# Ledger of designs, part 17: VHH binders against q9vm92r272to629

Target 1, 358 residues: q9vm92r272to629
Amino acid sequence: LEERMAFIEDYQQTQARSLLLYVREHQPAELISENGTIFSTTLDFALGKVKKMVRHAEHYSLDDARIKPPTPAEIVENQTFMVQSTDVLKSNAKFKVSEKVMAEYARLAGLYLDQIESLRPDYRWDGSRNLWILKPGYQSRGIGIVIRSSLDDILQWTSNNQNKKYIVQKYIERPLLIYRTKFDIRQYMLLTITDTKVSIWTYRDCYLRFSSQEFTMDDLRESIHLTNNSVQKRYKNKTNRDSRLPKNNMWSLDQFKNYLRIMGAPDGSWSKTYNGFKQNLVAVVMASLDETELLQNAFELYGCDFMLDEHYNPILIEINSTPDLSPSTEITARICPMVLKDCIRVVVDLPKNPTAAT

## First folded at step 3 (VHH)

Design g18 (framework vhh_8fcz_2)
Fold by ESMFold2-Fast, scan of step 3:
Order: C-alpha cells, then sequence, then structure tokens
Structure g18 (fold): chain B 358 residues (1-358), chain A 124 residues (1-124)
C-alpha cells in the first residue's frame, strides 16, 4: 500500500516537472491561443508542486520518505491537474493567457527546474513525456518489458500481473545518442565470497549495443527503445540509420574510445565513465549485502547495463544475474569466453595457486 | 613468514613524480606475480598495476595508464611503481600484493593487503 502511494506521488511529481519542461522548451507564442482551453492555474499548480519538492529535498530525512494519504480536496486538485496537464502534453492543448504571461511562466519553469535538478541530478535524464518502464521482478533479457505513460494503465498492468511482481522505473528520455541512435553498455561484474570475505570485481573490457533504428520519442516500439541483443536481433536495421553504425549492432570498447577521440570528447571521458561504473556497482552491492546471506566459497557473475548522459556520466539501468554469454556477434564471440575463462582464474586459481598466469 | 615493506611515498605537487618501492621476503619472489593497489581516503582498495613473475608483462588501471610504470628486480626481490604526472585523485595509501590477478578482472572491493603501505599525498 505504501509502495502504491509512493509511486502515485512520484508519478504526479513527474507530471508537474514534465509540464514545466514542456513550457521551458517551447516558444511562448507556440503554447497559447485565443481559443485556449488551459488556464494559468494549471501552471501555478505545477510550480507549487515542484516548489514543495525542492523544500522536501532540502530537508530530506528517512522519516520524510513516508508519505501521508492525500485529503479529498488534494485528490480533486491532483485529478484536475492531471487532466489539464495531460491535454497539454499529449493533445497539444493551448493556454488562454497572453504571450507576456506565458513568457514569465517559462522563465519561472526554468528557475524551478534548475533548483530541483541541482538537488536531484537524476531528474536531468527526464523529458516531458512522463514515461515509465515496467520490468518483471526477475531477469528476463527484455522479455515482458513494457513502456507506459498513463497512471491508470500502469496501476492496472501491475494489478493484472501480480504474479510477475513488476518493477516500475522512470524511462530515461534524454540519453546520450551515437549518430542519433540509442545504445547501452554491457559491463560484467563478479562477486566472490571466500573465507567470509566479499570481493567485487569489474571486467576491464565491455561492449556497446545499438538499437536497429534512429532514436525517436514519437514511437515507443521495442526495436527503437530496447537495446538488448535478444530484442534487436529480431529486427533489420533501417535504411535511414547512419551507415557508420555496425550492421551487427555492437561496438567494442576500442571502437567507442576511437569514437570519443574522433568527436573531440574531453580527455579522460572514458576514465570518468568507467570510474562511474565502479562507483555505481559498489554502491548497489553494498546496499544488497546488508540484507544478503553470505554463502561461503561462492561466486556470482552479473551483466550490468549502463546508458550515458551528455556529459558521459553513467546511468545504471539493469543488473542481470543470468547474463547472456552466447556468441551472438563477433564481439560477444570474443569477449564472453574470455569472461568465463578469467572468472575461473579469480575463483579457482588465485586462492589455491597464486603463481597462476595473469 | 611473508613480509612486504612499502616505501617511497610522500607529499608532492600536482604534475610531480614519485617512485614507490616494495621489499619482499619470506617467499620465492621470482615465482609470484606482484601488484600495486591503493586506498584513497574514505574509499575501498583499488587495483593500480600488475607485473608477471618474469617481468615481461605489465598491466595498468585505465586511470594510471601512460603515467605509471611497474618494474621488478628479481635479484633484489623488489617491485617498484614509478609515478609521473601525479593528480590530486592519486592521493592514497599504496600497498604491494603478491597475489596474481587475471588480466581481465579489476578488484573494486575486498582486496587483502599484507604490508603497512606507503602514503602518497598530491596537494599544493
Amino acid sequence: as target 1 above (358 residues)
Amino acid sequence: QVQLVESGGGLVQPGGSLRLSCAASGFTFSSYAMNWVRQPPGKGLEWVSGINSGGGSTTYADSVEGRFTIIRDNDKKMVYLQMTSLKTEDTAVYYCAKEGYSSGWEVLYGMDVEGQGTQVTVSS
């Protein structure tokens, strides 16, 4: 119940931010009409909601994470806002205000968004669509994953699919693109437990996986938005896709480093990205270990999927406890057997034979 | 029985150089790969560099590649880390370790070290 209430609050907060992002990224004249059906009260509500988020984030504590049920008046206000803001965002409804008034709201939207994004950097990955990705509560290689924008659809989906225990996460609407195409990075992680000691390892090689089509938010099909090779291998690359992208939809780490050099990325961009992978993975594992029973002399191999923002900061999107190690491309035919071979060296050879070849 | 004694650390300005030394005893030095690992203030152990038993193969963390050089002298039972173009983020206690590591895997957390280490501080 608390989980449902927390999600509804997060969805409503995201809607308010979505409206302000939409207002900020359009010219005032484009947002208004003499026949407009949306009034300034909708914008006032969104600004008020984001202002509350700023105050809450500034004074955040564990106790503040618990939300109280809304009053009947608050429910009505939220419902009215959701209807009107949805008309703007999804049906291109226009505001019935002057251009001068609209320009002032655009200025305020920018200020409030800057404030909340400074306190919540993850909000910079969000766009104006209020999109959510729903994943089965077990790792599935992209199977059963859906993207939804409607609160009612999301709640109905999770209710109708309780046996699958879906996880609901914000969809990353502003990822870094390469030649206008979405990608993710597969990074392997190894967890070993020896003599009550836990060790965390990352594999020094990784690879990129590309979508078969150019990125667009106008079409939510899996061939555009799910970069997993199990999904993408079912689709042919479109002719409008940049010819510099590989036909097999993967790049090696060396190819990515070469791309960064050619595009004039700042020196150390890959080192920054890789250090971010390490920080993200240590944080996730440490959080899990507080609740995890340690099994003596065990190991677990994980496939970790990252996207990047425009500044080459990593965004962890998934950790897969049963990673695909099949030779699906020339790149995976090379890297996956080496990952397995090197796991044996760490788990078997190092505790018993420290002279084993490195 | 096994003893590893690190030395050569100190305070240097950004862009400076230091050479760290590790003196090994109590085991057949020429039979083991040697590694340098470091622990920045408030963080876990981070692998820095490795050298095979014969000294012919070396590996480096991406953050130090091109700036650090690992060398060994089997006759003197020493391993060295030559550090150049030092950055503030290189500030850490540096340890040497006799365990072999896979060329493919980098330790993020949970490495055991035997010595006291040597402190490197890069500050102006």
Scores: ipSAE 0.323, ipTM 0.622, lowest interface PAE 1.0, mean pLDDT 80

Design g19 (framework vhh_8fcz_2)
Fold by ESMFold2-Fast, scan of step 3:
Structure g19 (fold): chain B 358 residues (1-358), chain A 125 residues (1-125)
Amino acid sequence: as target 1 above (358 residues)
Amino acid sequence: QVQLVESGGGLVQPGGSLRLSCAASGFTFSSYAMNWVRQPPGKGLEWVSGINSGGGSTTYADSVEGRFTIIRDNDKKMVYLQMTSLKTEDTAVYYCATDRYSESSGWEVIPLDYEGQGTQVTVSS
C-alpha cells in the first residue's frame, strides 16, 4: 500500500514537472489559441505542486517524507489536472489565455524548475512524456520489460502481472546519444568481504551496447529502448541507422575514447565518466552495507549498467548480480574470460593482502 | 604498515579557503595514484579528487570542479587539497586514499583501503 501510494504521488509530481518543462521549452504563442480548451488553473496547479516539492527538498523532515492517503477532494483535483495536462502533453491541446499571461507562466515555470533541478539534479534527465519502465522482479536480461506512460496502464499492468512482482522506475528520457542511437555501458564491479573489511573494485575495461535502431520517443518498442545484448540479439539493425555504428551493436572502450576525440569532447571526459562510475557504485554499496550483518570471506561479481547525460555524467541504470559472461560478440569473447580470470587473481591473494591487486 | 595522516581542517565561513595536507608512509608513494574522499555528516563516502602517480593528470567530482585543486610532492611524500569558494555542503571529514592496483589483474580498488584518521572541515556562519 505504501509503495502504491508513493508511486502515485511520484507519478503526479512528475506530470506537474512535465507540464512546466513543456511550457518552458515552447514559445508562448505556440501554446495558446482563441479556441483553446485548457485554462490557467491547470498551470496554477502544476506550479503549486512543484513549489511544494521545492519546500520538501529544502527540508529533510521525516514527517514531510511520509505519504498519506489523499482526501476525496484531492483525488478530484488530481484527476482534473491529469486529464487537462495529458491533453496538452499528448494531444497538443492549447491554452485559452493571452500571450502575455502565457509568457508570465513560462517565466514562473522556468524559475520553479530551476529551483527543483538545483536540489534534485536527477530531474534534468526527465523529459515531458512522463514515461516509466516496468521490470519483472523474477526475470532478467530484458525479458518482460515494458515502457508505459499512463498511470492507469501502469497500475493495471502491475495488477495483471502480480505474480512477477514488477519494479517500477522512471524512464530516462534525455540520455546522451551516439549517432542518434541509444547505448549503455557495461562496467564490472567486484565486491570482496573479509573478516576485517569490505573492498570495492572496478574492472578497468568496459564496453558499450547499442540499440538496433535510432532513438525516438514516438515509438516505445524494446528494439529502440532496451540496449541489453540479449534483447538486441533478437533484432536486425534498421536501414536508417547510422552506418558508423557496429553491426554487432558493441563498442570497446578504445572505440568510445576515439569517438570522444573525434567529436571534440572536453579533455578528461572519460576520466570524469569513470570516476562517476566509482562514486555511484560506492554510494550503492555503502547504503547496502548499512542493512547487512555479513562479516565473512566472500566475493561477488556484478555487471553494472550506465547511461550518460550530455555532460558525460553517468546515470546508474541497473546492477546485475548474475551478469551474462557468454561470448556474444568479439568484444565479450575477449573481455568476459579476462574478467573471470582476474577475479581469481584478486580472490587468491586477498586473504594474504586485503589490498591485493595481482 | 601503510599510513596516511591528514591535517589542515577547521572552521571556515562560506566563500573561504582551506588547504588540506596528507603525509604518506609505508609504501612507494611515487608509484601510486592518490585521492581525496569525504564523508559529510550522516551521509556516505564521496570521492572528491584524484591525481596520478606523476602528478600530470588530475580529475574532480562535478561538485568541486573549478573550486578545488589536488597537488602532490613526491619528494616530501605529500598530497594537498587546495579548497576555495567553500560552501556549507563541503562540510565533511576529509580522507586521503591510495589507488593500489595491479596491471596484471585488471581490477582497480576504489580508494578506501588506507584512509587515515581524517581531518574535519566545517563550513558555517
Scores: ipSAE 0.328, ipTM 0.647, lowest interface PAE 1.1, mean pLDDT 80

Design g2 (framework vhh_8fcz_2)
Fold by ESMFold2-Fast, scan of step 3:
Structure g2 (fold): chain B 358 residues (1-358), chain A 125 residues (1-125)
Amino acid sequence: as target 1 above (358 residues)
Amino acid sequence: QVQLVESGGGLVQPGGSLRLSCAASGFTFSSYAMNWVRQPPGKGLEWVSGINSGGGSTTYADSVEGRFTIIRDNDKKMVYLQMTSLKTEDTAVYYCAKDTYTEVSGWETLPFDYEGQGTQVTVSS
């Protein structure tokens, strides 16, 4: 498939960025050795890949539409790069270059990474491990999700599970953590159709969901990495987990705002995050309007899942068209009935009162 | 009837500047917050900037903060977007949007219900 070739290219581009991230995050002296087995050509290859990504992102109106099959020489170069870069990233192999030369590569890595990250803000979430999350197209609520790092494993997994129509996405390796624990934020969105007008609504309240264990990249178990409540309810909280985290694995928005205040986050951090939710949701809905067959005088309720970076920028993980509204904790017992009641006010009451209509 | 007319777009080189204008009519301009949103080719809408009804409070998307400035003139019923240090990723159709912010029992609307016709900004060398 053309999709297979596109994914392989994406994986290889991610490997190049992973190597440059690794170089940027380490001091030059840590990366080199007199007995080093990795040469500067590996860094040149990675820089070349990222530079092409920058040029393409800057000129996205330019045609690169068809992914052409690589030449035999290009296949060999790509294979060599994958082997060499994997030795660095997985086995701590060292470069055989001078510290001065390594420092220059680190500078260029920083420059090109800053450029691509400004054009692709979602790339700021990537670490150096080239991890991918595989989600079955038929299932929601975390069921059947797996994390893979090897290109061969990913391709074999999708081939062996072709009946489930798996979606392959880059794993978010650098989320904001609370007390060393991964979380996501459930944000509700309401889409209404009144006459010929489509309106997007966001609910002003939300909640956080925590992993049952402290975050670590040394262990890829779903109990650490998948914050979805359907996954996390299968696990007990670990004894060494920070005692300030709730036993029910949820925080209210007020609890999160209190945490931000206690930790000294800048004033307006939540407003920044919430505005980011709105930006992401507008982008997704507007991109989907031409493909959406909506009934007039109807509404659709969505549960939207976000993660945050260290600067409180949100990334949209998933939109669920059939959100679970059951009272699983004190927080959901309060919020979910209110969301439903408030939906009725928007759908029923606004159309009946022209003076209050949007 | 709400009407918003955008202008000021064009072709500009990276690092250049443009000033977008939005002329509003059909509503009490001084009573509503105003926003700029943009749509890059082949992508969805992205909120860019907002200004409150009095002009004293402004907000910006992270991607444009420090480079763009939103201004309004309530007497002239105009909203402006001063863009500096333009990048190729700023290429988009820019829309002026009346804030249709309505709060009903915890729900609030997003600001794109009254978009104008838009003005094209192309940043290319």
Scores: ipSAE 0.297, ipTM 0.621, lowest interface PAE 1.3, mean pLDDT 79

Design g20 (framework vhh_8fcz_2)
Fold by ESMFold2-Fast, scan of step 3:
Structure g20 (fold): chain B 358 residues (1-358), chain A 125 residues (1-125)
Amino acid sequence: as target 1 above (358 residues)
Amino acid sequence: QVQLVESGGGLVQPGGSLRLSCAASGFTFSSYAMNWVRQPPGKGLEWVSGINSGGGSTYYADSVEGRFTIIRDNDKKMVYLQMTSLKTEDTAVYYCAKDTYTETSGWEVLPFDYEGQGTQVTVSS
């Protein structure tokens, strides 16, 4: 119940940010009409909501940070806002205000969004669609994952699937795209325990996996939005997909580095990305070590999935403890045997050469 | 025969600065990347910072980025951690750690192989 109430509040706050982002990213003249059905009170509500979020984030030590149940009046006000903002975002409804008034709202939207994004950097990954990803708590490899935009659909889905203990997370709506196509990066991680020593390893090579279709937010099909090979292997590439993308839907690290060079990415973009992989993985593993059931003198191989934002910052999506090591493409046929061979070298050779380890 | 000796810890006020030192011996120092890790009271190990064998590339945990600087001197076989704007949550035993492998294999080790006693940093008003 408390989780449900917290999610509803998160959804409503995201809707307010979505509306302001939409207003900021469109010309004022495109947002208004003399026959408009949306009034300035809808914008005032969204600005007020985001301003409260800024105050809460700035003064978290003074606030108890706990969600209070809404009053009946607040429930009605939220319901009215949800209806009107949805009409703008999904049905292109227009505001009945002057162009000058709309321009001022656009400036305020930009100001408040900049303020909250400086306090909550993860909000930079959000778009204006208010999309959420629902994942089964016990399953891996993309099976059973769905994407939903409607509050009612999300609540209905989780209620109908209580036995599966679904996790609800904000969908990353603004990932970096390559030739208008979504991708993720498979990064291997090895965890070793020898005597009293715990070591975390990252593999220096990695590969990219592409969706079979161009990215679009107009269609939530898994063939567009879920880059996992277990999902994508069920689909054929569309004919209108950019011809520079590989037919086998994978790029090597060298191909990605070449892409960065051709597109004029800043020097050090890959180093920044890889450093971010290491930081994310160390943080996650260290948080888990006190709860680990790993045996002494053991090792575990993990497949870690990342997306990138437009600044080449990594976003950790998933850690898979049973990574697929099958040779599905020329790239995996090369990389996966090398990963396994190098695991043996670390696990076997390290104990046999203690002077190399210390 | 590999030895790492940390020093430079102590008591400091919030917002203050400390410089940690690590003296290395028993291996070819200039051939290995070096790291700093810490263990807060009652918690597990946390990687803090790393520097490559040549000193040209440095890496930091998000919690210390912009506040800490890792430096090495290959002639003196020393690695340093310059800490500024210290916070109470930086209170920990700090350890110097050598890479467990040279950088010629496919795997790059992260820093949980250390031999020293560490140096205690306490940030308190």
Scores: ipSAE 0.276, ipTM 0.602, lowest interface PAE 1.5, mean pLDDT 79

Design g21 (framework vhh_8fcz_2)
Fold by ESMFold2-Fast, scan of step 3:
Structure g21 (fold): chain B 358 residues (1-358), chain A 125 residues (1-125)
Amino acid sequence: as target 1 above (358 residues)
Amino acid sequence: QVQLVESGGGLVQPGGSLRLSCAASGFTFSSYAMNWVRQPPGKGLEWVSGINSGGGDTTYADSVEGRFTIIRDNDKKMVYLQMTSLKTEDTAVYYCAKDTYTETSGWEVLPFDYEGQGTQVTVSS
């Protein structure tokens, strides 16, 4: 119940940010009409929600903070906001305010969004669509993954599929694209236990996986939005897809570094990205150790999936405890056997001979 | 047996400076790289800075590069974090962490084998 309440609150906060993003990113004249059906109170509500989020992010830890059930008045106010904001975002409903007033709301939207994004950098990845990705709790190679935008659809889907133990997470609407195409990065992580101490390792090589179609938010099909190989191998690359992208839908790390060089990315962009992988993975593992009873002399290989934002900051999407190591392309045929071989050095050889690692 | 004791935290205003100290014992200090990590309220651990065993090579998270300096004194078995131009976003418990292993040819160990008790840094007006 508390998980459901927390998700509803997250969804509504995301809707408020989505409305402000939409307002910030459109010209005031495009947002208004003399016959507009949306009033300034909808914008006031969204600004108030984001301002509250800024105050909580600045002054409070969310440690042990319980989500309080909303009052009947708050339920009605939230419902009204959801209806009105959805009409704007999905049906192009117009505001009945002057252009000058709309311009002021756009300025305030930018100010409040800048404030919350400085405190919550992960919010910069969000667009105005309020999309969520629903995944089966057990790995199914991308099967059963759906993207939903409606709160009611999400709640109904999870209720109708309780046996699948679906997880619900915010869809990353503004990832870095390469030649207008979505990709993710497979980064390997190894956990080892020696004398009850846990060591976290990252593999220095990785690879990129591309969608078979050009990215668009107007179509939520898996061939556009799910980049894992088990999904993408079912599809042919579209003819309008940029010809510079690989036909096997993978790039090596060297190919990505070459792309960064050609596109004039700042020096150190890859180092920034890789350091970000390490920071994200340490945070997740350390948070999990307090709740996980680890077996002595255990070791586990993980496949970690990342996307990047336009500043080359990594976004952790998923950690897979049973990563696919099969040679699905020329790239995986090279990398996967090396990962396994190097695991032996860490798990078997290094404890016996510390210099075996180098 | 390994012990790391952090100190030097406190309340400081934005733009201020603090120096954190970590006193190490129970291992051959000069043989291990040392790191600083932090945990902001309600968030996971974030790596901040690292220094190699000899003290000649340092690395920093993007968020602190140019503002923080890590140094070590192998004779005193101390590692320090000099923090300048502090921001509210730097508010966290700061931990000193001992590295576990050297680099492998394909695998890089992350420097979180052991952490000390921590020292609180609060940046607020």
Scores: ipSAE 0.331, ipTM 0.634, lowest interface PAE 1.2, mean pLDDT 79

Design g22 (framework vhh_8fcz_2)
Fold by ESMFold2-Fast, scan of step 3:
Structure g22 (fold): chain B 358 residues (1-358), chain A 125 residues (1-125)
Amino acid sequence: as target 1 above (358 residues)
Amino acid sequence: QVQLVESGGGLVQPGGSLRLSCAASGFTFSSYAMNWVRQPPGKGLEWVSSINSGGGYTTYADSVEGRFTIIRDNDKKMVYLQMTSLKTEDTAVYYCAKDTYTETSGWEVLPFDYEGQGTQVTVSS
């Protein structure tokens, strides 16, 4: 019940940010009409919602992290906002305000979004569509994953599939694309347990996996939106897809670095990305670590999936405790055996010879 | 073998400045990139900044860019973090971390395996 209330609040906050993103990204003249049906109160509500989020993120709220049930008046106000904002975002409804007033709202939208995005960098990945990805339990590999935009659809789906314990999280609407195509990055992580210590390791090599089709938000099919090789290998590449992309739908790290050079990415973009991988993985492991559940002198290999934003910041998508190590392409035929072989050097050699790891 | 000793933390008012120092020993300092990471009370580790082996290239977390500066002195085997315009959310234990790797394998152990004791930074009125 508390999880449901927290999700509904998150969905409503995301709707407010979605409206402000939409306003920021369109010219004021495009947003208004003399026959407009949406009034400035809808924008005032969205700005107020985001301003409240800024205050909470700055820890200036008197309330702790626990979600309080909304009052009946707040429920009505939220429902009115949802209807009005959805008309704008999905039906292209226009505001009945002057262009000058709309320009001021666009300025304020930009200001408030900049404030919340500086405190919550993950919000930079969100678009104006309020899309959510639903995953069964902690399972990966694309099986059972669905994308939904409607609050009612999401609540109905999770209620109809309670035995699968679906995880609901925001869909990444603004990933970095390569030649108009979605990709993710497989990064390996090794967790080792010695007599007195748990250690986290990242593998220095990685690879990219591409969708078989160009990215579009108008079609939520798995062949466009799920980059996992187990999903993508079932599909043939579309003829309208950029010919510079590999037919086997994978790039090596070196190919990605070459792409960054050709596209004029800032120096150190890969270093920024890799350091972000380390930051994300340390945070996740430390938050979830229970050493009493791990066997002494053991190891666990994980496949971690990342996307990137336009600034080369990594977005952790999922962690796979049973990563696929099969040689599905020339790239995985090279990398996967090396990952396994190198694990032996860490887990077998290090306890007997501490210098073997340096 | 590898030793990293942090210092320079303390209590400071919002808007204030502090300079953190890290003294390194037990490895060829000029061959490794160096990092600063922090752990706020009750939260996980957060990467703050990195500097390459030669000192010519630096990177920063978005939350500190423009306010923090990382510098190294290879002759003295020192890494510094100059912090300005400090905010209450900068309150954390700060750790100096060597970019550690396994030469005979592709695995790199993450910073907390080779961190020092850390230095506490508290930003409070």
Scores: ipSAE 0.289, ipTM 0.602, lowest interface PAE 1.5, mean pLDDT 79

Design g23 (framework vhh_8fcz_2)
Fold by ESMFold2-Fast, scan of step 3:
Structure g23 (fold): chain B 358 residues (1-358), chain A 125 residues (1-125)
Amino acid sequence: as target 1 above (358 residues)
Amino acid sequence: QVQLVESGGGLVQPGGSLRLSCAASGFTFSSYAMNWVRQPPGKGLEWVSGISWSGGSTTYADSVEGRFTIIRDNDKKMVYLQMTSLKTEDTAVYYCAKDTYTETSGWEVLPFDYEGQGTQVTVSS
């Protein structure tokens, strides 16, 4: 119940930010009409909600940040806002304000969005669609994953599927694309427990997985949006897909580094990305250790999935405790056996010879 | 015996500057990359910045890019973190960390095993 309330609040805050992003990204003249049906009060509501988010993000008080049930008046205000903002975002409804007034709202939207994004960098990955990805809590290799935009659909889906313990998270609407195509990066992580010490390891090699179709937000099909090889190998690559992309839908790290060089990415972009992988994984593992019982002399291999933003910052999508190590392509046929072989060097050889892993 | 000693922390107002120092001993300093990591009150460790063994390459977390500069002096066995435009969010204990690269096995060890004792930075009005 409390989780449901927290999600509803997050969805509504995301809707307010979505409206302001939409306003910021369009010319004022394109947003208005003499016959417009949306009034400035809708923009005032969105600005007020984002301003409240900024104040909450600046405060270090959990008591002030805890979600309380909305009052009847607040329920009505939120319902009105959701209807009006949805008409703008999904039905292209226009505002009945002057172009000068709309330009001022666009300026304010930019200021407030810059402020909240400075405090919440993860918000830069959001677009104006308010899309959410619903994942079952069990490992499924992409099976059972759905993308939804409607609050009612999301709540109904999770209620009808409570036995699967679905995880609801924002869909990353602004990932870095390669030749207009979505990809993710498989990064291996090894966790070792020896004596009284826990060590985290990242594998220096990785690979990219591509969708079989060009990226578009106009179509939410899994062939476009789910880059898992188990999903993508069921689909043929489309004829309008860039011919420079591999037929097997994978790139090695060397191929990615070559792409960065050809596209003129800043020097050190890969080093920045890889250091970001390390930072994200250390943070996640350290948070988990407080609640995890450690088994002496154990090791666990994880497959970690990342996307990148336009500045080559990594976005952690998922950590899989039973990664697929099958030789599904030439790339995985090479990398997966080496990962397994090199695990032996860390878990068997290192305790006997400290330089075995160096 | 590997030893890292951080210093230079203190109380500073928002918008201010501090320079952190890390003195290294007990290993071949010029052969290892060095990093700064921090731990804000009640939170986990956050990587801040890294510098290659030669000083020829530097990397920064998004939260500090443009505001912090990492430098090293291999002759003095020192690594520094020059912090400018400090924010209240930068309040943390800052640690110097020796990198551990395991190129032969393909695996790299994290978190950094040879962290110092830390230096406290408080950014408050």
Scores: ipSAE 0.281, ipTM 0.619, lowest interface PAE 1.5, mean pLDDT 80

Design g24 (framework vhh_8fcz_2)
Fold by ESMFold2-Fast, scan of step 3:
Structure g24 (fold): chain B 358 residues (1-358), chain A 125 residues (1-125)
Amino acid sequence: as target 1 above (358 residues)
Amino acid sequence: QVQLVESGGGLVQPGGSLRLSCAASGFTFSSYAMNWVRQPPGKGLEWVSGISGSGDSTTYADSVEGRFTIIRDNDKKMVYLQMTSLKTEDTAVYYCAKDTYTETSGWEVLPFDYEGQGTQVTVSS
């Protein structure tokens, strides 16, 4: 299918960027050996791949889905690159090039990565591990979510689970951490539909959800990497976890703003984050309207999950059409009833004209 | 009753500078945050920058931070966007937008309340 081919291309592009990130983040002397088994052609391939991505990003929108099947020669080249780059990234294989040549590749890697990251800011979230998260189509609360790193494993998983309609997306390897712990932000969104327009609303209050354990890339367990409360409530908080984090694994928006103040974040960091939520949600909703059947005079409540980078830029992780509104903590016991009550106020204020001919 | 009139767009070469202006009327200007949003050819709306009602706080999209500066003059009811180091990717119709709020609800309406036809910025070699 086209979706399968698009994913394979995305995985291979991510592998090329992963290799260049790895090269950029290490000293040239650390990457080379007189007994090295990896040659400069592997780096040339990665640079060429990223250069093509830069050209594509400059000319085409995210909506351009026309991918042509690779030739047999291209398939072989991709397979060779995957084997060699994986040996570098996962087995610490060394390059058989001079330190001067390696330094030049590191310089070019930095240049090309800067170029693609300026055109695709979301790429700044990527690390060198090429990790992917697989989610069941409409399931909420983290149930059935898995993290995978191998292309073959991902393709086999989705093939064995075709009945569940999995969504495959790049895992965010460089999220902002609070006290060495992963979190996401639950932001509510409301869609209202009238005879005259569709309106998007964001709720002015939100909350953070923490993992029960300190963040590490050496262990892909859901207790570390999935911050949803339905997942995290199954796990006990680890004793090595920072004591400043809440026992209930949630922070209010006010607690987060206080943290930003204490840590010396730039003024306006929260405003930047919230405006980014608005931008992300408008873009996603407008794209989704082409695919959805909307009812007249209706409303839909969504739970939207965001993560942040070190510059307080948000990335949208998930939109849940059946958000959990249960009072699972003191924070949700306060926020969720107010969200529902305020939805009624918005719906009541929608224009209605039962007496006029229209 | 809200009226927003954008101006100042034009054709400019990469690396150039341009200043956009927005004249506002029909509401208590200093009580509302103001924003600039843009729509590149064939693309959706992208939020660019925001400024608080008092002018004391500004925010920027990562793609323009360090290059663009948002300013307001509450006495003249004007918002400005000073653009420097312009890139071909900045080519878009630019709109100024008033924040929208409901006073009886915790919900905030999107997209931003904008009324004008915008002002075209074209960055071309």
Scores: ipSAE 0.288, ipTM 0.577, lowest interface PAE 1.3, mean pLDDT 78

